# Ledger of designs, part 8: VHH binders against HTH-type transcriptional repressor CarH (carH)

Target 1, 299 residues: HTH-type transcriptional repressor CarH (carH), of Myxococcus xanthus (q50900)
Amino acid sequence: MAERTYRINIAAELAGVRVELIRAWERRYGVLTPRRTPAGYRAYTDRDVAVLKQLKRLTDEGVAISEAAKLLPQLMEGLEAEVAGRGASQDARPHAETWRESMLAATQAYDQPRVSDVLDEVLAALPPLKAFDEVLAPLLCDVGERWESGTLTVAQEHLVSQMVRARLVSLLHAAPLGRHRHGVLACFPEEEHEMGLLGAALRLRHLGVRVTLLGQRVPAEDLGRAVLALRPDFVGLSTVASRSAEDFEDTLTRLRQALPRGLPVWVGGAAARSHQAVCERLAVHVFQGEEDWDRLAGT

## First folded at step 16 (VHH)

Design n1 (from k4 with S31N)
Fold by OpenDDE, look of step 16:
Structure n1 (fold): chain B 299 residues (1-299), chain A 121 residues (1-121)
Amino acid sequence: as target 1 above (299 residues)
Amino acid sequence: QLQLVESGGGLVQPGGSLRLSCAASGFTFSNYAMSWVRQPHGKGLEYIADISDKTGKTYYSDSVKGRFTISRDNAKNTLYLQMNSLKPEDTAMYYCARDKYYWYRGGMDSKGQGTQVTVSS
């Protein structure tokens, strides 16, 4: 597994040391020699972060940095043990927020290269599902809400959404093919928000489910034809955009009618759970949470 | 350890009001969207409302829209549900839940032990 690396800002945050101080320590005392990415950026390892933490600890205790630097070789044995232990337990959650903030800031600045770099860092640091759950999905939701509130423009939303989508598609291509159960996944006929569906596809693939992904804005009749041809074990539908209960019911009725009787139909998304009573009347399952992944997978 | 502790439930007459609270611990509360869900006796789990961790935007199910208000105090790690104009159909165990962005804000990963709300004359 490629060694997890961090950019200086993340390393700084993890170590509780200012970026400027890290640079100063490197320059003045040679305490770290971070690798550089192909793009020329410093890449800090967990070991590097541990060194920074140790230096911070010593300096906080009143030890001069010059002296602390001299003590590092003696402390390295302890640090290596600490790094080995922490690598397994480091809750990526604090980093997740930093990554999201960085990407949001880059988005606001129309800095696609920066967004891309941060995405690469996220995907290098986290397993696919964790990356999605902790960083990508929250980011997209945030971006969507900000767009809705008028704090982000359509262009800004598209800038980051398209980049994230490309990454998700890549993750899907790399995911296991699935063999035991087959699900057809589609958005509602007028639903353009595909990210939730992609995330669901990714998770189901990792659960060993074969997934046929039809994407956004799938007409009910077309879905029906596809399902007749493919004969899946279930259909998963995504609906995010807010709709009236009446409109939702009309759409879901059409979808249910287009699908074979007895075929399990699942609906996920913010709109789905807000109209749960409608779903129940139509004998459609509403995705509610963590436990439903196993239900979908048949495990 | 993640903990969600609901309080504020009780017996109330139709048309009455209750305010539920949920004390959260064991995680960074401010970094998570939160929701309320309920389970009537003998029925499945029902989504009620959720509130964004990012913008504070609130969302509601059709069954409670206009009557219930979800809010949060990040400084106190507390989630609230103001319930007005209560109906007998609102009788259920109410749970505070931590949301994940499954299906784009469509799912939860954990819930509390619940607090019972009974609406009866």
Scores: ipSAE 0.883, ipTM 0.946, lowest interface PAE 0.5, mean pLDDT 91
Fold by OpenDDE, fold request of step 18:
Structure n1 (fold): chain B 299 residues (1-299), chain A 121 residues (1-121)
Amino acid sequence: as target 1 above (299 residues)
Amino acid sequence: QLQLVESGGGLVQPGGSLRLSCAASGFTFSNYAMSWVRQPHGKGLEYIADISDKTGKTYYSDSVKGRFTISRDNAKNTLYLQMNSLKPEDTAMYYCARDKYYWYRGGMDSKGQGTQVTVSS
């Protein structure tokens, strides 16, 4: 697993140390030797951040930085233990918000390059699933809601959604292929929101599930033909857009009829939640939460 | 440690009202969408409502739309569910849940211990 790395600004924020101080400490005392990205930017690890925190602590306690630097090797043994323990709990959450805000601001400004840069930073800093759960999906949901409220234009929505989609597709491409269980994933016939589906695909792939992804707006009959050909262990359907209960039932009925009897069918998304009773009547599983990932994966 | 503690449940007559509260701790409440779910005795979990962390937009299941109102106070780290026009069918254990953007906006990663709501004449 590629070691999580942070840019200097993020490392600074995490450590509570000014960027200028980090640079000074590196230059003057050689306390850190961060790797550089191909683009030449410093990439700080969790260990590096821990070192910075320790240096900050010591200096805050009145220890001269020169002395703190000398003590670092002795402290590193303790830090490695602490980083191993705290690395799990350091809530990258504040950074997630900052990233989302940055991308939103860039989106509002029609600054696609800035959105791209922030995305690259996110993906460099976070593993794929975490990036999706904590940054990408929330961002898109926010963008969608703002569009619905009229605070973002269609163009702005498209600007950011297309970029995020491209990144997700890349993450999917890089994900494990899966071998044990096979799922066919598709959106409802009229569903255009595919981000939830892509996220589900990504997670399932990382759970070792083989995924055939059909994407958005898949007609029921075509899904049926595909499933007959592929003979998957389950079908996963994404439904996000709001619709009437009647329309939902009609659509889901058509989908259920097009699929083999006895084949497990799962539905996920906002519409699935809102129309859960319909799903239950049609013997379709509604995705509800964390535990259902294991059910889908068969683990 | 993540904690969700529901309160406000009880016995109420049909047509009555009840307000549930959920105290959240152990995470940045304002950064998460939140939901209410319920579980009738002998049945599975049922989604009720959710509220956005970003815009405060609210969403509801068909079964409670027009009767229930979800709200949040980020300053108090508290989620609320105002339940009006209660029916016997609303009898269930009610859970506060932290949502993740599974399937875009369709999943939770944790729920509380629950508070019992019983609607009976």
Scores: ipSAE 0.901, ipTM 0.957, lowest interface PAE 0.5, mean pLDDT 91
Fold by ESMFold2, look of step 16:
Structure n1 (fold): chain B 299 residues (1-299), chain A 121 residues (1-121)
Amino acid sequence: as target 1 above (299 residues)
Amino acid sequence: QLQLVESGGGLVQPGGSLRLSCAASGFTFSNYAMSWVRQPHGKGLEYIADISDKTGKTYYSDSVKGRFTISRDNAKNTLYLQMNSLKPEDTAMYYCARDKYYWYRGGMDSKGQGTQVTVSS
């Protein structure tokens, strides 16, 4: 099948960018190298449209086009990794299942070198976001559930979670800095479970969002002080541990009150979904699925 | 190609029961957490419940906890929702969904076509 292509007017419509701007961006910054047809006109691919969408998002948020062009390689790496990972990580090839089972068995045996070796193999074979989504996060959840039920010890859970945490921190340090739309990410007060927060931070960074990561156990008042100083575009909160509806509402009310009235607040994690009605009453967004990443990133 | 096909919806009286099922194909069902979500007419999606892929651990929204039970049969690639003590406010289109582990646990990446549940006298 030939790759789908578009003439400039259709690419402009799909990307929401005026034709004149596309031409100017091509000329001045070399952000696109569209293929030429035998007839000699430029043909824009789906990847070219994705590039234009990212540039539009950044410039709409006030990023100068020259700076947006510099960010483009990092942004496109994240998008290409997601697309390639979907194509490369097919469900008919159970590599993710094999890796997860190998790490679980090694964890049960307290075999640190083996857990490390399998983690390295996963990260060498898959883009970071795909590795996290298909292998690391499911494994962490599986191990955590086994710990809660008593099938694994706390030492076994810590063995794998600390090794995964170390790799996530390394991936975060290497991730794009992000220069548009600023998110402040923290766990719910008294929430100690941070792996979901780190994964969300990594993904947002690859979408070009600037992330200030505050981590675990941030009291509502302190979050409010940080937000006043940082003036972010949104706050993202992770809440995993089960809470009664009353406790959740009391805590979220204090968080909402500590934050500027018009500032978007998002919550993610199982506890947030369990208490969706509370979040809606307090005008707090609950992360529901894949489409919400674009809303968080401002696309 | 991913396919999620819900069935078992219908009209029931308040206090009644229904059992929904979802036949899954085109992906390795046993490698994904699965969820049920619903959409009342004219409203947004509402999370109902989810179940982990390996251990079978479940979570429920406040609105259904104690009345609904999610379960799965990995050998049959099928997800279930047992709905008891149905109320008129449970009237909605019900969708099964495949989950990703966003924010540690929870966030769907795809859902089926839905099956209508109507609770009225």
Scores: ipSAE 0.717, ipTM 0.883, lowest interface PAE 1.3, mean pLDDT 85
Fold by ESMFold2, fold request of step 18:
Structure n1 (fold): chain B 299 residues (1-299), chain A 121 residues (1-121)
Amino acid sequence: as target 1 above (299 residues)
Amino acid sequence: QLQLVESGGGLVQPGGSLRLSCAASGFTFSNYAMSWVRQPHGKGLEYIADISDKTGKTYYSDSVKGRFTISRDNAKNTLYLQMNSLKPEDTAMYYCARDKYYWYRGGMDSKGQGTQVTVSS
């Protein structure tokens, strides 16, 4: 019996993608090669519909169509393998712990090609926020702690962190721009650790927040100038490196003084939670957990 | 299904000690950082301490540093809080929490039902 096919309007309905977008994706990125009916119309198979659904899922999650197209071959390979196999193929499918272990082992061996391969597997298999939450962020923290304790060298830490950073920046560029509320995000003065800030930016953009990302080592006065010009709804600050309560208070005081008293100021990161009382005295919110994302996003 | 069950709370005199436990189930305990938070009556949540999943690195709030010790036993899926030199200000409901890597390390995504600690004479 002939393989079931659909005309473009039915394929669009099944995949939840408008007809014009299907044609644009086919034309621009070559992600589909539909057959033609005897009457000359495009005929879409069940596989073509599955491809469209995956592209819709990725673009709805904020992945640019050009990046989604690059991810598609591996995603479709995994889906087809999963359909074809039971038990044995499911046991062989990587999960977050396995990827983290593979990344750590490759890092220990200075095996940059293997690090790259595992990162590509993760990003092909998981949506951006899930990839970050379940694999990238835990890995970065683990590697950072091992470097701090001396069980990994600087070279090993840099090998993995540079490659992860590049992927995270790409995910951020592909994320939705956000049109609800406006947040200005920066690291504490003297803070070099950017990964927490980038992760927060990625999540806020997926929650619909417009983010102006200023990056690391922004002096308090310059932050104040930026806030005056941008008039954001809030400021989010990343502070990761350990600080004494005195040093933390001195720095946060300078930041608070540079910013309007009525403007919500949030701090996130390990140092922020440790010094919660200082933040409260200075009328600064401390990020404590999942529910605070809603408060930042204004939902 | 994720469950966090705290125990070990009770009444203790100032200067005393108490040890809290948290039994975790429904997730791979050894893959998550864990924390303790508390809520004094009529107040918001206060961070106490957290511990990383693999290396065991710990952080503490200023209010408990030097008095409380967080630890974990990944083989038993159990988180602990040893509380020494207790003060009346430590009176609160204590919650075990699972951490996510928000802002690099800090931020919980789930907490238990809590265990009451009361420090009074």
Scores: ipSAE 0.730, ipTM 0.892, lowest interface PAE 1.3, mean pLDDT 85

Design n1 (from k4 with S31N)
Fold by ESMFold2, fold request of step 18:
Structure n1 (fold): chain B 299 residues (1-299), chain A 121 residues (1-121)
Amino acid sequence: as target 1 above (299 residues)
Amino acid sequence: QLQLVESGGGLVQPGGSLRLSCAASGFTFSNYAMSWVRQPHGKGLEYIADISDKTGKTYYSDSVKGRFTISRDNAKNTLYLQMNSLKPEDTAMYYCARDKYYWYRGGMDSKGQGTQVTVSS
């Protein structure tokens, strides 16, 4: 079961202590050692918030912070009892489902600050791939389906997708560099949906693959030039939007022709699965499931 | 422990129908997209259809579109595949699979043991 954690702005609000003061207290007196999430953010626990509240109370009463810090072991004993009592009375619930429901409700209300806060909680609590698989990707699919059906507006869809995209880019920047095997990742020509490509890139990076990410709407000729210069071990292509079999085959033929015949080419996304026979005729691998990640990574 | 148990396979003539079922246990069924995949003898896995856990949106491969219908009953933790207008090329082992959101929407992480469907005259 995961312990509740908070970003510094939420911890500040809960404790009634300014953010800059929290950082000063950490730096100068060592009264807190907040954990760092896999995403790199400081995470404050309920225990940390309780410590901050006590330090605020004492300093508001005129106690020097250095003296308040000396009392911390005694304060921690009492705070541990309070935190333990609070935790023991809580109902157990799946955190991933709760986060998704909270973000969906916030999206429906156009509440971007709330979406941002919940996203930060998720990324503070979960490793990047687990956060993506259990929370972010299911949320994006849910919002996308609701937008297609008219249950959400395009503005609501963009509100959440923009926030998630920013976080995914940050996660990619922080992800391990690959040292072996090199993949070039791009969306199909005319494909605007980048979120699946970003998720694939993140996962490949965590499998040790070096990824050159080209993004949306990459023309076949430009991909070919990039591949000649980069000489990757494979190309991964994302295609999500529905396409006729004829349009898909025409597009994939141009892509295949622009790429070296012996170079492995993979296609992922709903359109790829729908048109499997076309991919097979053109000697393009279709991503089918979990075991294909190892094939892409060369393991 | 995750389990996916397929049933309903058998021998049918061309043009016939079958209804496959998949009993799911060991995970929260309603939180996952589910799919059917098949494997003809001596060939690789072929995607058939999937169904969203969010809105029930469905997708189908070109080879079965208009003939097969995927559905789910979240209260019974059961996935279904209604197969109509069966052809000899539909002969395969059929697997129920749990999907992940790979490449946005496209990839399984687990599959069952399968049920054989044989279409012949």
Scores: ipSAE 0.667, ipTM 0.868, lowest interface PAE 1.5, mean pLDDT 85
Fold by OpenDDE, fold request of step 18:
Structure n1 (fold): chain B 299 residues (1-299), chain A 121 residues (1-121)
Amino acid sequence: as target 1 above (299 residues)
Amino acid sequence: QLQLVESGGGLVQPGGSLRLSCAASGFTFSNYAMSWVRQPHGKGLEYIADISDKTGKTYYSDSVKGRFTISRDNAKNTLYLQMNSLKPEDTAMYYCARDKYYWYRGGMDSKGQGTQVTVSS
């Protein structure tokens, strides 16, 4: 899989470092050698961004950049060992599972404080996107499936979902604002599951996309009005709950009609991919995988 | 390194059946939802089915519902797709995919090299 890369502006934002400073660091200290795109632009990897974050941290701590640059190899070895150790540690996966199990057990016991404590532990241990991908989203999907099967009550589902939502909103608040591209994100008019949407928002924000989040159960007409006012580059819609193909088509048709012609519309979620043919007929993009994040971000 | 290796494809007559397998390695298979996707020649990727890592619940696209069955054997790190009542429209390269909970069970992060399924008289 092609390693994800960022333009300098995005890398700067992600690292909290000014573009001019990044260029200066590269030129003066050779701390980064970013790849170039075919168009000749610098392409920064997650590793590069991590380097920039480390440099920023050190300089913020009062370390001279020249000294910080000298420490980078050791720090990166440690980070790579930690990442390789965390990545190669087959054992980090055990932590995610352990966290999920703990939260599920706490949920079943209606132990809100325990759920909260475990969430705090997760967010302290993992970067936001990793926390979301490996712990939060899987947990909620599990909870949802168990509720659907009748093994969890509505109250239990609400207990954990609301807590996770609160944490995710906090992560969104702390995420980069994004300025390079603008997306309006909303759930389908009758969709109450907001987790997928929030996760998408979080990821897009970290990709440098400005996100207007409208939330759950957004009527088509209201979405249309908002989009006319905001003039985003794209609309992202979440649809999770199962529905008939006919109902899906009717709803999506209404949504497409409410939106400006030519505006890219993306749909994500379990319902979206199950009704992919309908989306294609309506010239709506269905989110499929990792590469579509770049497409959404316009990178 | 993450690897997904599909097998079981081939030529089959309309109305026939095939069973695809996907051998997974390089990650903890049991911790991931898995899916099948396909790509007809000259067309984009199409979602077929997915199976939960947590509950084993299965989900299907409209195009294959009632005909295809997704299953998994975690002990063998293997994903399966039983395809019955095959139609010419089912002709495609079939890929095993590892899912992530993008958009709440709406996306994959990796797929295999694929196995060709051809349904023809």
Scores: ipSAE 0.900, ipTM 0.955, lowest interface PAE 0.5, mean pLDDT 91

